# Miniprotein binders against b1l550, part 72

Target 1, 279 residues: b1l550
Amino acid sequence: MRLPEELLERARDIHSEAPSHRIKLDRVGSFGLKVPVEFKGFLLLAEADVWVSLPEGRRGVDLSRQVEAIYELSNPPKDPFSLCREAAISLLEKLNYADSSGVSIRFDAPLQDGESLKYYGVEISSIASDEIINKIRVEILGMTACPCTAELIRAYKSSEIAATHTQRSLGILEVSTKAEHPDPDKLASIIERAMSSPLRTYTKRPDEGGLVIRSLSNARLAEDVVREMIHLFLEEFGHLPEDTHILAAVRSMESVHMHDIYAERSFSLDEIRKEISSH

## First folded at step 22 (miniprotein)

Design ja4
Fold by OpenDDE base, fold request of step 23:
Structure ja4 (fold): chain B 279 residues (1-279), chain A 94 residues (1-94)
Amino acid sequence: as target 1 above (279 residues)
Amino acid sequence: GEIRITVEIEKDGRRIRFMYVITDPEMLEKYLEEIERIIKLWGATRIRITVEASSEEEARRLADKFRELAERLGYDEIEVTREGNRFTVEAERE
């Protein structure tokens, strides 16, 4: 049942009323929207959050306008990065009482693996105020082999390629920058290259054997993985603004333990360059 | 070479600044189109676009594109300034 439009003229605009308490809110919006996006030729249904700030003198936000803003820009579907940035601007334009806006989009990114697909997790955001800040988080699984156990077994059996325990490890790169969102495929590649070996969706026995041997020949601690991620990141993305903030992390699902091993480093580009140059 | 584009858009006394650092030439056109869409979405009355490139020639070409954009969008009083390999396009509309 649709109420007569005439009733809208009689009803108070609750959102524009003064609140009982004059307090500014940082974020008011709709969380858990589903929006179509185009990514590398795939049409994906992504999860999205949209929000704006609310001034102290306004009771509520026009939430319908927020939803309209992102869906208008989602038809036809476009890349999630442009959508994120454009939607943040559109929110500020449509809701002019807000001094800031934000958009977050989450999806699994397809990654070609021969004739099959693997994937990595992506979460992007754009926050607009007097400037736009873009954030991206990429998560992808790889494989690590333990160098410590390998060394023990090598010493015991005198093997050239020593056996060791292997496990899946989740690599994480999070980047916050005033520039555009860094390329997620490049970020995923950095993570994979920092590990002992990548994962494969489909392997035949010879390929699987080769993958394991590669991992054993490139054994790395969780700490090694994080340091390698940082090194590779600097090589690929060192051109980003100096105030760009990075989180590099790995969560290793150690196969010999019931718990995970975790390592991380948070830094700005300026900070890490100074650190490296001091050595 | 690396291209840095800084965009400032103004409407009703509000200014928003955003930037691109482009290393892949294939992405340049995409971002130019995005900048145009953003300018339109915002309804900017004033725009300031600064381009810095590895060469003066490249920076000039980009500045020309932004001048053309400003003209196409109906901006007046378009001014282009140069400092080395950096060009700034400023435009205003009523």
Scores: ipSAE 0.821, ipTM 0.936, lowest interface PAE 0.6, mean pLDDT 93
Fold by OpenDDE base, fold request of step 23:
Structure ja4 (fold): chain B 279 residues (1-279), chain A 94 residues (1-94)
Amino acid sequence: as target 1 above (279 residues)
Amino acid sequence: GEIRITVEIEKDGRRIRFMYVITDPEMLEKYLEEIERIIKLWGATRIRITVEASSEEEARRLADKFRELAERLGYDEIEVTREGNRFTVEAERE
């Protein structure tokens, strides 16, 4: 049953009323929306959050307008990065009482692995006010081999190729910049190259053997992985604005422990360049 | 080469600035289209677009594209200024 439209003329606009307490809110919005996006020829159903700030003199946000804003831009489906940036601007235009807006989009990105697919996790956001700040978080699993155990086994057995424990490790790159979102495939590639080896969706026997041998010959600490990620990031994305902020991290699911090993470094491009030049 | 595009859009006294740093030529057209969509979405009454490129010729070509964009979108006052390999397109409408 739809209520008569004439009731709208008689009803108070609750959202536009003065609140009982005049306090600004930083974020008011709809979380857990599902929106279609196009990524590398794939049509994906992504999760999205949309929000705006609320001034102290307004009781509530018109949430329906927020939802309409992102879905209007999602038809036809487009790349999630453009959608994110455009939706942030559209929110400010449609909700002109807000001084800031934000959009977050989460999805699993497909990555070709032979005749099959693997994937990595993506979370992007755009926050608009006087300027737009774009953020991307990429997460991908790889394999690490422990160099410490390898060294112990080498010393004990006097073998050229030492056995060691291997484990899944989650690599993380988070970038916040005034530029457009960095290429997620390049970020994922950096993480994989920083590991002892990438993971495969499927392996043929010769390939599996080679993958393990490569891991053993390229043993890396969690600390090594993070440092390598930073090094590779600087080579690929050194052109980004100097105030760009980066988090490089790894969570190693150590196979000999019930707990994980974690390492991270947070930095700006300006900061890390100064650090490296001082060495 | 590297192309840097800075866009400022203004409506009713509100200004928003955003930026692109483009190293892949294949992405240039995509971002040009996005900038156009954003200008339309915002309903900007004034725009300022700054382009910096590795060569003057490339920067000029891009500036010309933005001038043409402003014309197509119905801006009445368009000014293009140059400083080295940096061009600025300013446009206003009523």
Scores: ipSAE 0.825, ipTM 0.937, lowest interface PAE 0.6, mean pLDDT 93
Fold by OpenDDE base, fold request of step 23:
Structure ja4 (fold): chain B 279 residues (1-279), chain A 94 residues (1-94)
Amino acid sequence: as target 1 above (279 residues)
Amino acid sequence: GEIRITVEIEKDGRRIRFMYVITDPEMLEKYLEEIERIIKLWGATRIRITVEASSEEEARRLADKFRELAERLGYDEIEVTREGNRFTVEAERE
């Protein structure tokens, strides 16, 4: 049932009214939208959040306009990066009382693994105000092998390839920049290369053996992984603005413990360059 | 080479600045198209686009593209300035 449009003339615009308390809100929006995006030839249904700031003198946000803004740009489906940036701008244009807007898009990104697919988690966001800040978070699972246990077993059995405990480890790269979003596939690659070995969706027996041997031959602490991630990141993305902020982290789901090992470093490009140059 | 594009768009006294640092030439056209869409979406009355490239020739070519964009979008006053390998396109419309 659609109500008569004539009712709009009689009804108060609740959103435009003065609030009972004149307080600015940082974010008001619709969370958990589903939007189609095109990514690397795949059509994906992504989860999206859209929001704007609300000035102190306005009771509410026109939420319908927010939804319209992102869906207008989502048809036909486009890459999530441009969608994110464009939607942030569109939100500010449509909701001119807002001094800031934001869009976040989350999905599992397909990654080719032979004839099959693996995936990594990605969250991209854009915040628009006087400037646009783009953020991307990539999470991908890999495998780590513990060098400490390996060394102990080596000492005990005198084997060339020492057995050690292996575990799934979640690598995380989060980048906030005034530039465009970094390539998520490159970020995922950095994480995988920083670990002992990547994970495989499917393995043939010889491949599985090789994967394990590689892991054992490339044993790394969680700390090693983070440092390697940073190193590789600088090689690939050192051209980004110096005020670009990075979080490099790993969560190792240790197979010998009930708890996880976590390591991280947060830094700006200028900061980390100074640190490295000082040695 | 690396291309840096800085875009400033203004509407009703509000200014938004954003930038691209392009290392993959295949992405250049995509971002140019995006910039156009953003300008249109915002309804900018004033734009300032700065391009810096590894060569003057490349920067000039890009500046020319942005000049053409401004013309196509109906901007009346277009000024292009140069400082080395940096070009700035400023355009205004009523």
Scores: ipSAE 0.815, ipTM 0.934, lowest interface PAE 0.6, mean pLDDT 93
Fold by ESMFold2, fold request of step 23:
Structure ja4 (fold): chain B 279 residues (1-279), chain A 94 residues (1-94)
Amino acid sequence: as target 1 above (279 residues)
Amino acid sequence: GEIRITVEIEKDGRRIRFMYVITDPEMLEKYLEEIERIIKLWGATRIRITVEASSEEEARRLADKFRELAERLGYDEIEVTREGNRFTVEAERE
């Protein structure tokens, strides 16, 4: 049932009133929205959060306008990056009392894996104020092989065993920049290439053997996976603005331990270039 | 080659600046369409678009595309200025 619109003329607009306590709020929004997106030919169900800042003199946010801003742009479904950036602008326009707006969109990205698919995690955001700041986080699983155990087994007297432990490792790249969002497939590729090998959805016997052998011959410490991610990132995205901020990390689910190993480095492009050029 | 596009949109004294650093030429048309949509979404009455490219010829072609965009959207007093391989398209509407 729909109430008569004429009531709007008689009712107080509670949200436009001044609050009893004049305190600015940084984020007031609608979280956990389900939004269809189109990513590289796939129709996906994404989860989105939308918000704006609220000045100290305004009691509430027009929440329906927030939801309207993103859903108007999501029909028909379109690529999540354009949706994210455009929705941030639309929010700030529709809610003109706000100093800033934000949109985040999360989805699992399909990735071709031979005749099948695998996936990796993507979260993007756009924050609009006097500028737009875009962030993307990519998470993908790969395989790592321990070089320390491999060396110990190689050195073992009278042994012909070529072995080391292998495990799943979660690689993470997070990029914050004033330029457009980097292509998540390229970020996922950087992470996979830094690992000992990628994971596969399935393999046939000859291919599985080859995968394992490649992993053993490309054994890497978690620390060196992070270093390789940074190296590969600089090759692909060194053109981004100098104040672009990156976090590179690996969480390795070490198969011989009850616990995980974690390595992480954050940096700006300007910072890392100075560091590398000083050595 | 690398293309840099900086967009500044303004309405009622409120200004937003954003940029693109394009290395994939297949993405250029998509971002041009996005920029047009953002200008419309904001309801911009003043725009300033700066393009930089590896050659003067490429930068001029991009500037011409943005001049045409401004004309199509009904902007007046469109000015184009050049400093080397950088072109700035500035336009206003009522």
Scores: ipSAE 0.812, ipTM 0.936, lowest interface PAE 0.9, mean pLDDT 91
Fold by ESMFold2, fold request of step 23:
Structure ja4 (fold): chain B 279 residues (1-279), chain A 94 residues (1-94)
Amino acid sequence: as target 1 above (279 residues)
Amino acid sequence: GEIRITVEIEKDGRRIRFMYVITDPEMLEKYLEEIERIIKLWGATRIRITVEASSEEEARRLADKFRELAERLGYDEIEVTREGNRFTVEAERE
């Protein structure tokens, strides 16, 4: 049933009223929207959140316009980064009382893995106000091998490839910048190359043996995984604006312990360059 | 060569500034199309686009593309200025 259109002339526009308590709000939005995206040839169903700021003099957000802003742009499905940035602009245009808008989009990104696929986590956002700030977080699992135990085993048994405990480790790169979002595949590659070895969806026996031997031959402390991530990030993305902010982290699910270990470094590009140049 | 594009769009006194730092030439056309879509989405009455590239020729070529974009979108009073390898395209419409 569709109600008569003329009721719009008689009903109060509740959202446009002033609230009884004049308090501005930082984020008022529609969260958990499902949007189709096209990422590097794949059609994915992503999850999106959209929001705007709300000034103290406006009672509510026109929520249908908010949802309209992103769905108009998502049909046909398109690149999630373009969708994110364009939707943030569209939100501010459609909801002109807002000082700022935001869009976040989350999806699992497929990645080639031999004859198969694997995936890694991606979350992007764009915040629009007098400027646009773009953020991307990439999370991917790899394998780390403990160099401390490897050295003890080497000292006990002379071996060119040290045995040690290995475990899954979650690598994280998060970038906040005024420039466009970095390519998530490049961020994922940086994380994987910093690890002792990548994970595979499946392997045949010779390949599995080689993977394990590689991890043992490339044992790394969690701290050194983070340092390598930073080094590789600077090689690939050192051209970004100087105030670009990065978080590099690893959470290692240590196979011999009841708990995880965690290493993290946050920095801006100008900060890290000064630190490195002082040596 | 690295390309830097800074875009400022304005409508009703409200300005939004955003930028691109392009190192992959395969992405350039995609971002040019995105910039055009953003200008339309905002309904901008004034635009200012600054382009820097590794050579004057490359920067001029990009500035010409943005001048043509402004013409296609119906902007008047299109002005192109140069400062070294930096070109600025400014345009206004009602």
Scores: ipSAE 0.817, ipTM 0.937, lowest interface PAE 0.9, mean pLDDT 91

Design ja4
Fold by ESMFold2, fold request of step 23:
Structure ja4 (fold): chain B 279 residues (1-279), chain A 94 residues (1-94)
Amino acid sequence: as target 1 above (279 residues)
Amino acid sequence: GEIRITVEIEKDGRRIRFMYVITDPEMLEKYLEEIERIIKLWGATRIRITVEASSEEEARRLADKFRELAERLGYDEIEVTREGNRFTVEAERE
């Protein structure tokens, strides 16, 4: 049923009224929208949130315009990064009373793993006001091997036994920048290369043996995984604006403990360069 | 070579500035198309696009692409200015 259009002339526009309490809101939006995206030749189902700020003098947000802003741009499906940046602009255009808008898009990105696929987590956002700030967070699992236990076992005998505990570790890179979003595959590669070895969807016994040998040969503390992530990030993305902010982190699910360990460093490109050049 | 593009779009006195730092030349055309779409989405009546590249000739070529884009989008007043290897394309429409 479609109601008569003339009711729009008689009904109060509740959203455009002043509220009883004149308080600005930072985020008013529609969350959990399903949107199709095209990433690296794959058609993926992503989850999106859209929002705008709401000035103290306006009672509500035109929520249908928010949904329109992103869905109009998602047909046909396209690159999630372009969708994110363009939708943030469209929100401000459609809801011109807002002083800022935001869009976030989450999806699992496929990554080639032999004859199979594995997946890593991606969340992007764009916040638009008088400028656009783009953020991307990538999370991917790898394997770490403990160098401390390896050394204890070496000392136990004349180095004839090579062993240590290994565990899954979640690597995290989060980048906030005025430039376009970094390529998530490059961020995932940085994280995997910083680990003792990558994880595989499945292995046969010879491949599994090789994976373990690689991890033992590249045993790393969680702290050193974070340091390696930073080093590799600077090689790949040192060209980004100097005020770009990065979080590099590892959460290691230690196989010999009841708890996880966590290591993290946040920095701007300007800050880290000064730190490195002072040594 | 690294390419830096700064875009400022304006409508009804409201301005938005955004940028690209392009090191992969395969991405350049994609971002040019995105910039065009953003200009249309905003309904910009004034645009200012600054292009910087590793050489004057590369920057000039990119500035020419933005001048042509402004022409295609119906901008009447288009000015291109230069400072070294940095070009600025300014355009306005009704």
Scores: ipSAE 0.813, ipTM 0.935, lowest interface PAE 0.9, mean pLDDT 91

